# VH-VL binders against q9lj97, part 5

Target 1, 262 residues: q9lj97
Amino acid sequence: MSQEEQPKRPQEPVTYGDVFEVSGELADKPIAPEDANMMQAAETRVFGHTQKGGAAAVMQSAATANKRGGFVHPGDTTDLAAERGVTVAQTDVPGARVTTEFVGGQVVGQYVEPRPVATAAAMEAEVVGLSLQSAITIGEALEATVQTAGNKPVDQSDAAAIQAAEVRACGTNVIAPGGIAASAQSAANHNATIDRDEDKIKLIDVLAGATGKLAADKAVTRQDAEGVVSAELRNNPNLSTHPGGVAASITAAARLNERADI

## First folded at step 2 (VH-VL)

Design P09 (framework fv_pamlectabart)
Fold by ESMFold2-Fast, scan of step 2:
Structure P09 (fold): chain C 262 residues (1-262), chain A 120 residues (1-120), chain B 107 residues (1-107)
Amino acid sequence: as target 1 above (262 residues)
Amino acid sequence: EVQLVESGGGLVQPGGSLRLSCAASGFTFSSYAISWVRQAPGKGLVWVGYISGSGGSTNYAPSLKDKFTISRDNAKNTLYLQMNSLRAEDTAVYYCATLSYGWYQTFDYWGQGTLVTVSS
Amino acid sequence: EIVMTQSPATLSVSPGERATLSCKASQSVGSYVAWYQQKPGQAPRALIYGASTRATGIPARFSGSGSGTEFTLTISSLQSEDFAVYYCQQYNSWPYTFGAGTKLELK
């Protein structure tokens, strides 16, 4: 106990942008105690407990620091959290359970839990059996992005990732006129001229029904994920991929498909 | 069981060249990007560079670009690091590590490393 | 390049105690931070990725938190096998960079 240090009061609030990859007005907002409580309640409802080191834990830590610093008060809620909600969405896809955490419609956490195609016991019961779970396709992974990042404004990194995905799905080096990649590029170009995030075209506007919009589809491989990740990274100023974005969804699908192959 | 085994390290004189190998087993080698990471004696980890699963893309730490080249032979499940114009500061244990492409990118499997000593 | 600064360089603790290790980035790296454990003569082992997600097989006593520029690794109820060097790493931008490490040693 002899390693005491004088506690410091925070001189600046811990904002959403300090702890999460969020944009717009939310990024500059101090994390409020009720925001953290809402996330903790949502995590407990979905997982049966709060995730250690998850969004709720990060938000509780930030809110406590902000309260100590006098930037927020007990019971305060961020306007965007109050208006758009603090939500945890769980989506089951073949071979995985994807859990995505949102504040004000923006992703603050995403967790992919692989689920075996069949248990050892089930496989023992059926020495030769038909698996009802199929490999996750590129189109399915793109549709999964709607659940995790549907409200994200489409930017050039998203458009590049979607183009790489379409090219790989179709086995060609030319995007289809009026297809998903063309739509994503048009959205990114349009959004570059728009001032307000709420007026921008979102990923859901482009990726909803992606399986039906692709001329061809295929099971996601690690090489497909590699190409999509590289495209998103090269077209992002920070050389990073967005949590819950296109590259993240394609990468998760590739990993799950590899587990199912064994 | 995923296994990575580095080899080719040893004593080399300043200005010399050396080629390291990393033999992989227990996974689909061509599906995973792999990096080289080095650690000088008593020092921390330093990322050297990476190569994509197909071998079509490489990226290097800026200070090591032009002196190191990463390549792979997917038919042989082997990764290589060609090191040229070696100097004393290149003395380190060199690890190969697979890059998990999970929604966060992390180095999930590592070899035990091979020691390169650059001295007279 | 992004510089990762770890503190303290050495942390002396007893088994059963809580250890908190700090990692600071010279600029925002979002949540793109991983933590690794390295024991003498061994390769590093991945512990945490995405600042807060435990890698497969990592005990619940390990937890990570933080985002932006300030990150922490916490080990609750320290076990004898936890004495090692711990490294943080950012993978938000190229080149990937590691901190200098924090050595966790027996008090």
Scores: ipSAE 0.000, ipTM 0.391, lowest interface PAE 15.7, mean pLDDT 78

Design P11 (framework fv_pamlectabart)
Fold by ESMFold2-Fast, scan of step 2:
Structure P11 (fold): chain C 262 residues (1-262), chain A 118 residues (1-118), chain B 107 residues (1-107)
Amino acid sequence: as target 1 above (262 residues)
Amino acid sequence: EVQLVESGGGLVQPGGSLRLSCAASGFTFSSYWISWVRQAPGKGLVWVGEINSEGSSTNYAPSLKDKFTISRDNAKNTLYLQMNSLRAEDTAVYYCARYRGWGYMDVWGQGTLVTVSS
Amino acid sequence: EIVMTQSPATLSVSPGERATLSCKASQSVSSNVAWYQQKPGQAPRALIYGASTRATGIPARFSGSGSGTEFTLTISSLQSEDFAVYYCQQYNNYPLTFGAGTKLELK
């Protein structure tokens, strides 16, 4: 029953930018009833119910207020939600299970279920990182992907691999809003609505300058490679990684770093 | 090889019950959401329901929620569909299918036929 | 529930020709649409997901397009093994729903 949570008589529409940390054209759009219904359906698919405190609950509240105010009508959908989607993506990495909620390719919610990493594996990764001064970093491996697969359209498996790479590089349990992982997921969602491969966002558009775009970086370890490979495989229909893609580049970097140890 | 194999189908009388199994191999079963889909002879595909990776959450087609129950045993790499109060309209081939990413079904079993007849 | 309407119900074509299959949703499903191929006596085979992304191992002659409520599966230069029933499926809203199918048959 909170009056603030359930506005009754709005003077202006509740927009995406009023309730979420989104930018650009989406920020100025009134939240529409069908946008909220799509998010509720996506959350129910992933969580088995509408997530408490999730984006769907916020969007339903906002859409109800906007409908009461006459700013939107039942069945209305924002163009950005219709064209670029309302999606919930779940990515498993060695340190976390990350669920990210998107509207129009922008993050509106993130939930992290931390997974304990074996102490021995974590210590081994730290030792490898400290001892190899000339070691290839996660950012450098992502930039190398531009050379081997830069013209590949970004798909869901690429986005999942890039998300795993960012989480591992930064040592955080959430992805950075507007960061490389968010950009990759946005690209994958956008590309799903495009009919010509030549018009799709490519890996080069996301990964160029990756070392400068990551908040932190580290030497690639075997454990990092396993996490990135796992993420790409789980999000690929045929349980394969793209030759020369993100997982391949991270794996190559891990192997090269291990050779330096003899 | 990633594979799903259904079993447990057969002839049952109206009002009867039947439990179907789906055996998974070649992948980490406990990491995937799995679906049941049915197809009446000569008809199209109809979604029955789904279960999450942990087995803690299920979703069903509204018309089937009260008569079908989906469960899984991750230690045995096996998915189940418990069917109760069966009627002639439940006659179909029942498939289990694995979800990928956002909810599309990338791997399907061969199906098991359930015939409800008096 | 969201109703997925496929047209035509049956399409008669010759090998080497182009086939265009339509799928319409009763409400917006964004790009959350998959296409499946089913041959008699066989399980369905995933072809397309996310409206336009080919599943791994699916030939380039298969392409998907569309968003919102209007979706199309196109098979260029039809091969003999392509004669089958094709289903579209939305996974945007519960319950997940399939179209009634389009049967692709020899002229």
Scores: ipSAE 0.000, ipTM 0.390, lowest interface PAE 18.2, mean pLDDT 79

Design P13 (framework fv_pamlectabart)
Fold by ESMFold2-Fast, scan of step 2:
Order: structure tokens, then C-alpha cells, then sequence
Structure P13 (fold): chain C 262 residues (1-262), chain A 122 residues (1-122), chain B 107 residues (1-107)
């Protein structure tokens, strides 16, 4: 609850961390006017208008205050917003459409729009096979998880494992804007508010087509598997990995790649 | 501005108890795993334990599991460390430290409080 | 528990010099290593996470490298404010463990 937040004096800027649940370098940055304009444009593109009480409205208010205080100038853009973008992503799931807003790859807003319950006809998935002739990639291992645990509700341990997998695939230390990790975190956060497992977003909803959703991909190494296993294990209440889950698939891929010749 | 401020430390007799608090501001407290880390005078850092975002799960250093309990009140943006059966070897500065949210799997700490000193002595 | 061994215990250097600090894990910790700087009477300050990624606001003269069991923190051109104790930490396995620290002191 941030209801009683006291506004900063004009001598201190309103930063991303003051109004959003963001971390790292972005949290300390004053919200800039062009960041707010980019979010407003993204919301208009996705919703057809700016959402009341959405991230764009918050960012516009903060950027205006920062201009009045002399901390930012018209046309200024935060480094992370310029480099990694300001994006809005939508995920259609059984019973709902989840829209997540990002600045520099970090979530600044999320909305759930109720939808008609998904029918059997809505569940069309391509079966992705793994190639033993070529090294198995991180994207291919994630897609393999659809076959072994596709109907599992996405939880925080799954989201953490997918985040670790994406970071390793892309060679970055941050989540790609609009990427598979962002979708997985959105799903896990949504599922935390849902009582019935049947109504939750499943791994198939996130991981189907994973190879095409990753900005970059690579052959799975043992070090990649160790990182993904650690992520899933740490975020599981039982300190264990799910049989047939993300960590299991990535570990299997690493093992097979160690055996494969050329 | 992210801030963590510890309080509740002081002088306590062997066998006594203390409850430490860590007040968080400048970020969404309920979204982060947070740890307690202690440091005895002139010695290195020792991890005490951690608590997840919801307060539903805790992990502890094995030697401290039966003595210390971590809890949190997300409505008050406050983390707690309940310390029981204190001995001289528990004398230390106690820090709260925030985990990396991007990879909720990573318990590496991006922000630390200034610490509160607990002295266990007769 | 995984033991983190830092060396040297104390390193005496002059401003402008390069300092190289070592951290060794008793078993593989992948790249899940963080480095912290601590000055007397102050809280630790995050420098590096993921073995090589600089934390927010950390100058480019600080760099980390390594994977598995061998890790290094390098400070390429020491400034007077860099004299402090440096700790490495693994977050690959529970319990989380820190090295004993390397004290960087003025010659």
C-alpha cells in the first residue's frame, strides 16, 4: 500500500522506484518526458486510448513534476527506456487477457481483462521435436517442457526458471522487453490471485513457440542448466524442481548435448 | 530512493530475546525476497536467513534455524527478526538486505540497510 | 555448505595501481557470485552480481570475471575511496555463504 506516499519536494526528482516496483539502475532514474510519451503511445496502440490510472498517466504526472523541478527537460529520455524500450504486451489465457507494461524490461503496470472461458477449440499447439543431430537449444528445451508439463499452472518457480533460461539464451542480465520471461512472470503473478487450478495460466500458454519468442538462442550447456535449476529450486517452497518442468528439460538438453558429436 | 532501516538492537543478557525490525521505503516491499545478514565485530558477513515476497516461505542458515524466526508485515512495509536464547556469539551488527527481483531466483543483494548492533553480554 | 575462500587476506596498493582480488568456491557455483564493498562503520555496498555484471552506479574501473569455482574482482585504477574490505558471496546453494574478505589498504 502506497496510498500515504508523501510527494518529494521539487529539490528531489520523482524516480521510477518512487512510483513503481522496479529495481536496479532504472529505480534510481528520474522519470523523463519522452519515457512517458512512449508509454502513452504504446497504451494507445494497444488499448485504443490511454488507460486511466495506468502507467502512462503516472509517468506523465511524474515527468511533469520533474520538469517543473528542473531535473529533466522536454525531449529527455531515460537511458534504459531509450536502449531497451517502453513496451506493452498482451497474453490471451483461459478466462482472461493479461496486459503487462514495461520500461527497460521491467514491469510498471499490469491489467487483467476477463474473457469468455477458453474452449477445447482454442487449444491448438504444434508439437516441437528435439533434434539429436544438432545441439539442442534453450528455446527447444523450453518448447519440450510443453510436452512434459504443458498443463501445469505457471508459478513463481517456473517464472524464475524461464527468466534464467532467457537471460542465458540472450547473453544478457536483464529480461527482454515483451519476451517469454516477461510473459511467464505475468502469468505467475496472475495465477497467485486465482483459486482454481483449472482457471490458471498453464506452461503451454507461455512456452509454446518459445524458440520464436527468444531474441537470441544458443546450445544448452551444463552451466546454463545449473543456473536454471538454481532459479527453479530457490523459488520453490519445497526447495525442489518440478519433474518434467523447465529445469528438468534444460538439464536433459545439457546432458544430451554433452553426448552429441557433430 | 530505496531505503532499508534496521532498529531494535541493543544490550541484552545471555539467554535473553530481542526482536529486530527493518523498515522499507522507496520500493514495493511486497514484491521482494529479503534477507538478514549479520557481522560480528571485526569479522566477516554471515547469512542468517531470508523470507519470500508473500511471507509464506523462509530459509535459514542451519545453525540458526531453531533460534531465529523471520517474518514480515507487508501492510507496514516491515521485516522482523525474532531472536531467542541469545549467547555471546550472537553479538553482531544485523543487516537487512534486498534480493534481486528480476531473477527472483538470485539471492544476491542489491540494497542493504545501515545495520543495528546487538550486544549479548552480562 | 559451500566454502568461499578469498585471497589475499590483505592487499597493500597505491592509488592509480590495479588490484586483483580472488575468490574460490569449494564446489561449482556457476556464475552465481556477487561482490560487495564495505568501509569501516558502513553497510556493505553491492558492486557485482552474476559474476560480471556491475550493480547500479558502480564505476567501470570495477570488473568481475569467472565461473564455476574461480572468480576475480579487478579494480583497474585505484582511487582513494576504493580502500575498503571486499567480500564475495555465492548464491547458488543454501546456505548462502560469503568469503572472509580481502582488505584493500594504502601502502
Amino acid sequence: as target 1 above (262 residues)
Amino acid sequence: EVQLVESGGGLVQPGGSLRLSCAASGFTFSSYWISWVRQAPGKGLVWVGEINSEGSSTNYAPSLKDKFTISRDNAKNTLYLQMNSLRAEDTAVYYCARGLRYFDWSPGFDYWGQGTLVTVSS
Amino acid sequence: EIVMTQSPATLSVSPGERATLSCKASQSVSSNVAWYQQKPGQAPRALIYGASTRATGIPARFSGSGSGTEFTLTISSLQSEDFAVYYCQQYNNYPLTFGAGTKLELK
Scores: ipSAE 0.005, ipTM 0.422, lowest interface PAE 10.7, mean pLDDT 79

Design P15 (framework fv_pamlectabart)
Fold by ESMFold2-Fast, scan of step 2:
Structure P15 (fold): chain C 262 residues (1-262), chain A 120 residues (1-120), chain B 107 residues (1-107)
Amino acid sequence: as target 1 above (262 residues)
Amino acid sequence: EVQLVESGGGLVQPGGSLRLSCAASGFTFSSYWISWVRQAPGKGLVWVGEINSEGSSTNYAPSLKDKFTISRDNAKNTLYLQMNSLRAEDTAVYYCARGEYWDSGYMDVWGQGTLVTVSS
Amino acid sequence: EIVMTQSPATLSVSPGERATLSCKASQSVSSNVAWYQQKPGQAPRALIYGASTRATGIPARFSGSGSGTEFTLTISSLQSEDFAVYYCQQYNNYPLTFGAGTKLELK
């Protein structure tokens, strides 16, 4: 027993879970060459080039190692990447641009770029395209979830997080009849009876236009984020939050609001 | 000085109930998630559960959910653990511990612990 | 639940030597790993969080490294006050889980 102070690594493929904060079946999948190529193409479309140290670069390195090890072959694609896609989405919010990279509906990269409005001239120019608010609201954070997880089927953890968000936005412990939380609960219950994923109600179906559907709205605080995170965690079978989901978006909004330069 | 102080431990008969308290001082108690962690004599650390800043939401280790309830009183800077249907395997030192970041679970400040002994 | 496996169970070392403690997670926990020190009869003391960030007041001789499933705590020049039990903990997934501990003892 001489290995006490050195890691011993079996010869295994580099999986998504080894390099990214992903869960479920995707975490156990070896990163395939075509998955990496799809991400590189998506990054080039959005950024004009592949980002050094971004998801595409990480995936290309992992796929190359996996080919060298004989775990994957050129042209192989993970079934989740083929079925649910490899995408890069951008959301502009007051004070920041959020870029999120997905494989199979799960976040593999997320970048927050502060959007400074530091000069008087810049502030004048921004007034015509800006609501004069620097703080991100609960409704705006819910709409941002459409960009990061819009195609995710609504489950009970999503419905719980959305309910927490609505009651915090409205300052009550009662959800509005026909409101966003009621719609999310209905969607989760309906989806539990559906066999085909393509027939399930998605987050975009519930959260699109969230700001207009809330009876009241407010700037996201740290306490709001804690409540939403807790609701999602308690209602998830793995006792975790979904990357790029409701809790993640509300959390990002709270952090940006605390760091905002106005 | 940032401090957590547990109390309420002692000898309890099997099947009995006990309520532990954790008094916080030196920081804004209402801004932090707090966990309960237990340690049986000569054994390692086991997470019991946590409560959010407002006291509106709790998470528990699955094996302990039906037996233990966590609550807090922010006006009194006090955390509670209600323990029901106690058995010999619940004998442990019970610690309260402050989560450093509200969405993580890393515990940066710990109390000294209170011993609960379940025996006839 | 995620199982955290620490090795060795006991490490015998002399003052001034380097100690290296290992912690392995049964599945990826990113960098969401903390290390705690516990002396007999005392509460745990936070040392490291985020796999490699030292907690406030922790001496520079303590360092952490690792990501994914393999993590290491290193004490570069062991002092008499460092003989204790060390626990790793993941906070990536619920339930939060700790390793069984590594006891650092005087040779």
Scores: ipSAE 0.000, ipTM 0.411, lowest interface PAE 13.3, mean pLDDT 80

Design P17 (framework fv_pamlectabart)
Fold by ESMFold2-Fast, scan of step 2:
Structure P17 (fold): chain C 262 residues (1-262), chain A 119 residues (1-119), chain B 107 residues (1-107)
Amino acid sequence: as target 1 above (262 residues)
Amino acid sequence: EVQLVESGGGLVQPGGSLRLSCAASGFTFSSYWISWVRQAPGKGLVWVGEINSEGSSTNYAPSLKDKFTISRDNAKNTLYLQMNSLRAEDTAVYYCATGFRYTGWLDYWGQGTLVTVSS
Amino acid sequence: EIVMTQSPATLSVSPGERATLSCKASQSVSSNVAWYQQKPGQAPRALIYGASTRATGIPARFSGSGSGTEFTLTISSLQSEDFAVYYCQQYNNYPLTFGAGTKLELK
């Protein structure tokens, strides 16, 4: 395995942060046997088997090491995994299906399956002039979020992620007046005063047509994804990203662009 | 074990420049965001700035952005702080510290290197 | 910038007692607050992040609480090694900011 499976210091448990790029409360938790079993069950349900070198395999190895070291016991479950779950979600983006694995709402694994099949995403991409074989741009990834989380009320973490995306697309640290980042920030501020989720401004209200609303655009890189993920995490009380949200969509786009042998 | 070792501190004349280094070992350096934090003698901690894992993005305390530049060399597992136009108020112990993944809290710290700005 | 205000500046306590340290943010920082311990001549050590989560290897006697603008660090049964300066830090907004510190000293 290419993951870091060694504890950071001698005689310490293998934690989520030792083997995955996770943050906040989850990162310092020892990987527990039931967490690993839940991921294995989820992968088997989605893929028909556990993925070699996937999150379940990494978690099983870590949980076994932690049991051997006496840091966890059979049947133990991390509180965050028990409360927020161990989830595998499939997201359709232009040209691919992305399967993302989560523990406690944070990404621990991701798989990309190219799918040149006509879907709602592919049809929308066609309308805006996107090519199935072209690199996915920041604007296109933002538009793809409409399909995976379009009905989500805009909150401060969404606004921060959208701002990071616009800044990266335009190559400037100043957001455009009346642009998508300004609209997202306005929506988040407005939604903070609204009691019922049904009455709140949704991501679709901000991100629909994002490619046409950005002053400039570019192919999504791994570094763009890091910046967007960081912005969403830093502005979320739980230090996590929303499944199928802005950070997830930008990350999927970066991974797809890297695999497209551009 | 995770280790961060700062070096390059010393006595500098006002208006002078200095470059600090932070040598990292015991972890995958290229995967971490890293901050510089300074502490004047007998005073509290002050964040200077940070750099992302690949070195393409930096954030600074607004008062220091025109004087200080953070860079990194992932092949050498080394972080740098270039300090220009130094004044007496820049006298401090300078620490490098790893950001925990993409977050702004700092989980591992070096022992610091002292920079003294005086005539 | 967000100002972090720590109180008291100095707290004099005896071993075995409970110490409660306060940290107030000038505006909401959600739960994005960390606590650090620093002994004379040493680098800071991370204790708590996310307002209430202990960093790896930190004893259970250290606990954090709070959200929004008001945060506390509690040390339930002080040990001799706990006498140090404690700093709170927000990482919700740039620039990252620290409080001025609370010095915990032997009574």
Scores: ipSAE 0.000, ipTM 0.408, lowest interface PAE 12.6, mean pLDDT 80

Design R01 (framework fv_recibokibart)
Fold by ESMFold2-Fast, scan of step 2:
Parts: sequence; structure tokens; C-alpha cells
Structure R01 (fold): chain C 262 residues (1-262), chain A 122 residues (1-122), chain B 108 residues (1-108)
Amino acid sequence: as target 1 above (262 residues)
Amino acid sequence: QVQLVQSGAEVKKPGASVKVSCKASGYTFTGYYMHWAKQAPGQGLEWIGEINPNSGGTNYNQKFQGRVTMTRDTSISTAYMELSRLRSDDTAVYYCATVTYRYDSGYTFDIWGQGTLVTVSS
Amino acid sequence: QIVLTQSPGTLSLSPGERATLSCRASQSVSSSYLHWYQQKPGQAPRLWIYGASSRATGIPDRFSGSGSGTDFTLTISRLEPEDFATYYCQQYGSSPLTFGQGTKLEIK
């Protein structure tokens, strides 16, 4: 006898770790429909439309498959997306604006736009005719963080990311006494004892003039970015990176440096 | 300096529970996840799970789900791992470990407790 | 769950020789989340290489890590007596965090 055949249900959910380079608790979470809707709303807010090739499209596809598989239901939101948000941040680097997409503080997407919308620094770079053919250095990427997160109080995840950046810039496995990493670690330790956020040492206090404060500097590579991201993630209680923070800026710089036109 | 100090060795009967402690010092306890790992005699490392000391949130390896409970007491910077319904194959050294960066020691992001031997015997 | 398979299980060599230790993942792991630990009998593991290729503080230049995707390697260019230990690779690119079964480096 002929039996009616139905398409096989997916055997396992599509998780964040299946489609994005994320870690910790988020990696094992099935992508939920409201997570995807939040990303679509965030992309529309920033770009005026859903970004082609952005995280929203990937998340919508995954959430649809997960609904068909019975792993999630309409209206479901992952705990990390609900508690820590789904955000889209823009980082200005020399000659470009990089838009980074986050779920629960972890990077899930990125878009590069040549010719950045003017900040004071970007306008100065454009006026003096700076060339993107010059690779973006670790010090320059750290200085770019001042534009996106300069007023953030320095915490231990920031200090770890800055330490990773310094050792990579200098080609050593030990930080310089009195250097930028030592300053960031001191700031993080000091801030842990301070009650009022306005009294805490900020990223601008550590990172302003970073290029001049590093003993050595180098062009940012993908390996450098991976190391800095890992350092920030592993030293954050929630295993996430800060939107527009050190890891985001270093990652943006690495991507720009890998382009054929840079 | 950063250190993790674990409770002493324990001998338990099958079916009992054991609770191992891990006292942290030298860093902000609530700023870093605390991890627990198992190492049976002559064997490799096996991750049991993690706890966020700030929120109390936990994530357990499915192999231990239903038998393991991780907690913490922020007032004394101490994490706990309790393993219930003990079997002979739970005989192992249990480690707590955390990730932290110390500028005076260079780039060091993993600190381990000394280990706690748990023996399950009839 | 990502399974990390280390080979060989035991490697018997003499001081002065080169050691090459392999770690293969059942699915792709970002290099940023692949680390190596050294463990001696009766001691806790010690971080040795982080992010696939970066030496931890105090680790000698004779140690190097490399690899990406599913294939990672720890190389010791010229073995010293203190290098004989068990080495574990570890990932946290996805939950659960997993370790390889270890490669025991022993004196021939």
C-alpha cells in the first residue's frame, strides 16, 4: 500500500552558532521569530530598509525553519535577545563607516560603507586627503573607539581587549609597564570600587592618542581582530562584546584592511 | 593576586550528594564566569558547566543536566557545585576555573583552583 | 556538541626532537575560541596557547600554534625535559565547551 509521504521535519533547530560566529549560551539558542523581528526593526531604523546581506535576513530564514520544525513558536524571543537587546551600531574608521549588528552583545553581522558620514574626525581625515591605501593600524582602531564608546566606563572586558591589542601591536606576550594596557587595567580596577558612573574613568581617558602611546604599531589583521574579540568575550560576565567598543573597532579595521581597495 | 581555593577531598557513598566550594580572591568575583570541570583518574578534562556570579545564571553540559547545580554567594566570593545521585564513575578531581586578565602577570586569562578529589565508593 | 579529536593519543620522543600535536574539530571553530592547555600529573591545567596561535604569558618561543576551521596544530620545535606533559585543546565557539581527549607527550 501507498502511504502518504510528508516532508521530513528538521531534526534539529538552526541555532545562532550554526549561522554566526558567536559563543557561550547564545550559540546553542534556536533563533526565535521575535529575535529576527527585532533585528529587522533595528536595520530599518539605521538603514531605512532591511539591509541586503544583513543579519535580519539570515535570522528570518532560520526562525522560519525553526517554526516549521516545532522548535520555536510565533512570538518567542530568546532570553539574551530580550534582556540585552538586538542592536545595530556604527563605527567610523578612516575613510569608511562600518555598521555592526549584535544579538545579546555578540557580533552577528557587519556592513561596510566607504566615505563615512561626517564626525569631526572623519571630516578632518577627508579634508586632509587621507588615503585608505594605508592600512589601518591597531592604534588607529583603538582611537576610533573613542568616537563610538568614549564615554563608556572602563571595565575588565575593555581592559582585556586593550591588553590583547597592545601585545599584538608590539609582537610580544607581555604588556609594557606604564603602557596603554596597564592604564586600562588600572582604570578597570579603580572603577570596580566607584559607585557613581560619572566618577569612573572612561575609555576616552585611556584610548585618546593610542597611536602615540603604543611602543609599536602594525596594520590590523583578521588574526589580531579574532584575538581582541576573544579577550573581550572571555572577560565579560555575559560572554559578549560591547557594541561600538574595542572589539568592534578592531574587527572593522581588519575587514577594511582585507579589502582589495585598501 | 588572583587565586581560586577549593574545599578538601570528599568520600561519598553511591546515591549521595557532594557540594564542592571554590573561593575567589584578588579580582572582581562578579565580573567573570566561573567554570567547573571533571577529570576522572587517568582521563582527560570534561566541562560540567558555568555560572555567571553576577546574575546567578547557569549553563550546564547536558551530560550532567539534572544532577548538577551551581550556585554562588557574592558576600564571600564563593562558587559552589553540587552533584547529586553519585555513581562510581563520578570519582574524579573537580576543578573550578575562571578567565581574568592581570597586567602585572602579562596576558593570563585562565586561573584554576587546585582541584577537589571526590571518591565514590561502597 | 563539537567533538575535538587529538592525535596521536601518546607521542614518545626524546629531548631535542620536534613534536607536532593535532586537534581536529567535528565542525568549524573560529580560531579566536580554540585554546591549548598543558597539564602535568597532580596539577591543574595551565593555559598554554590562546586563540589558536598566541602564546600565554611565560610560554617559550619553541611552542607555536596554528590552524583554522577544523584543523589545529601545536608544535614544539625542540623538546626540553620540562615539556613532557599532556596537552589538551579546547573550544568554546559553541556550547558546550569541549576539550580534546589529550595527547600525552612522554620520554622515549
Scores: ipSAE 0.000, ipTM 0.404, lowest interface PAE 17.1, mean pLDDT 79

Design R02 (framework fv_recibokibart)
Fold by ESMFold2-Fast, scan of step 2:
Structure R02 (fold): chain C 262 residues (1-262), chain A 118 residues (1-118), chain B 108 residues (1-108)
Amino acid sequence: as target 1 above (262 residues)
Amino acid sequence: QVQLVQSGAEVKKPGASVKVSCKASGYTFTSYYMHWAKQAPGQGLEWIGEINPSGGSTNYNQKFQGRVTMTRDTSISTAYMELSRLRSDDTAVYYCARLGWYKGFDYWGQGTLVTVSS
Amino acid sequence: QIVLTQSPGTLSLSPGERATLSCRASQSVSSSYLHWYQQKPGQAPRLWIYGASSRATGIPDRFSGSGSGTDFTLTISRLEPEDFATYYCQQYGSSPYTFGQGTKLEIK
């Protein structure tokens, strides 16, 4: 009879919420082997190898444990990772390089690497330090993209990210005629018909002076970054964001604003 | 009481499609993966694929990739397996089975006989 | 894919005898993911042993499983008439998940 033996309880899977500060449906999902493989590929694309102590290492360990426990299968992909992607974004700001890792549009890792500062730049760093007491705006983050990816040809993922940024800055779901998003969409459509990269319209051609071209502006929030990242990912065939691109710059701005408690 | 009830036997022409259903009861449908297996007359079992009923994600045996589609309807706790472009060697009993995680396939449907003949 | 080879293909014995059924994998399989099923003609398979050595609910203690790596064994200490059936081993360690071809246990 069943009363002769106590039933054994299954072990619980390692979920995203167990190892990362994530919320919603993702937090309850067992970490799957293909999710970990996608993160490892994204880290390798950005860094040339997997980051020591990065999300990929954590996810690989969790996925291996979950396979051993029978909670996921080899080749499984979390639905949120498959639908919304796994990405590693990197952006340069004065004095630091910020790397942010995402699964399904949610941050699972962030690394800030201070960059060496020359003596002449020390005075500039003090001025930048004062600016960190003021929130970085969406327009300012878009202008920062010119410095990190200004020579990148504008594609559909860039145009989608810029559109998301503009509607968030203006608080509407309608882009301005002749505005920055309209210009980005036109550039992406034009570039789709051009064969040589040197003849394509670049991000600098669209984003230079972005702060002055937006009808309204606002401090970048985590929610703004999530929206922009999702837009760029959905329009990229590899389900990744461009290092130093629009999503990376908006994400860095959101993180800096949070840490500054502005 | 856990139970998996499959749809009835079908006879199909070569080139047709067949969709087999598997209705689950007695447990939380979205908590366990559902697998499908094929057994040709007088032969052993062959794994076809699996579906996570929660998110709908699937994983198929390469041998059936491109011809098999697994879906589910959580509102009626039912899983489906559709096999297209049927051939005579697709004649078999098809089983659904619940994955009891580390305990293997702990519950099986009664099987659905699919006959492909011209 | 991992190929599971069962031997013998047919095992002819009398009630009261000991049966030993073998399952050999083409590459190492974690014992946690090696399972055995019993199937009688006209019926669905039934889980018999999971994780190489654990009896499923309701399975008599005359059945035991053992093994690791590439070699697994299902043993029946004293055959009863109801034990004559086909037994399949199955691995769940690597996709595609595979079954052995089965060992048919029949009355001599």
Scores: ipSAE 0.000, ipTM 0.375, lowest interface PAE 20.1, mean pLDDT 81

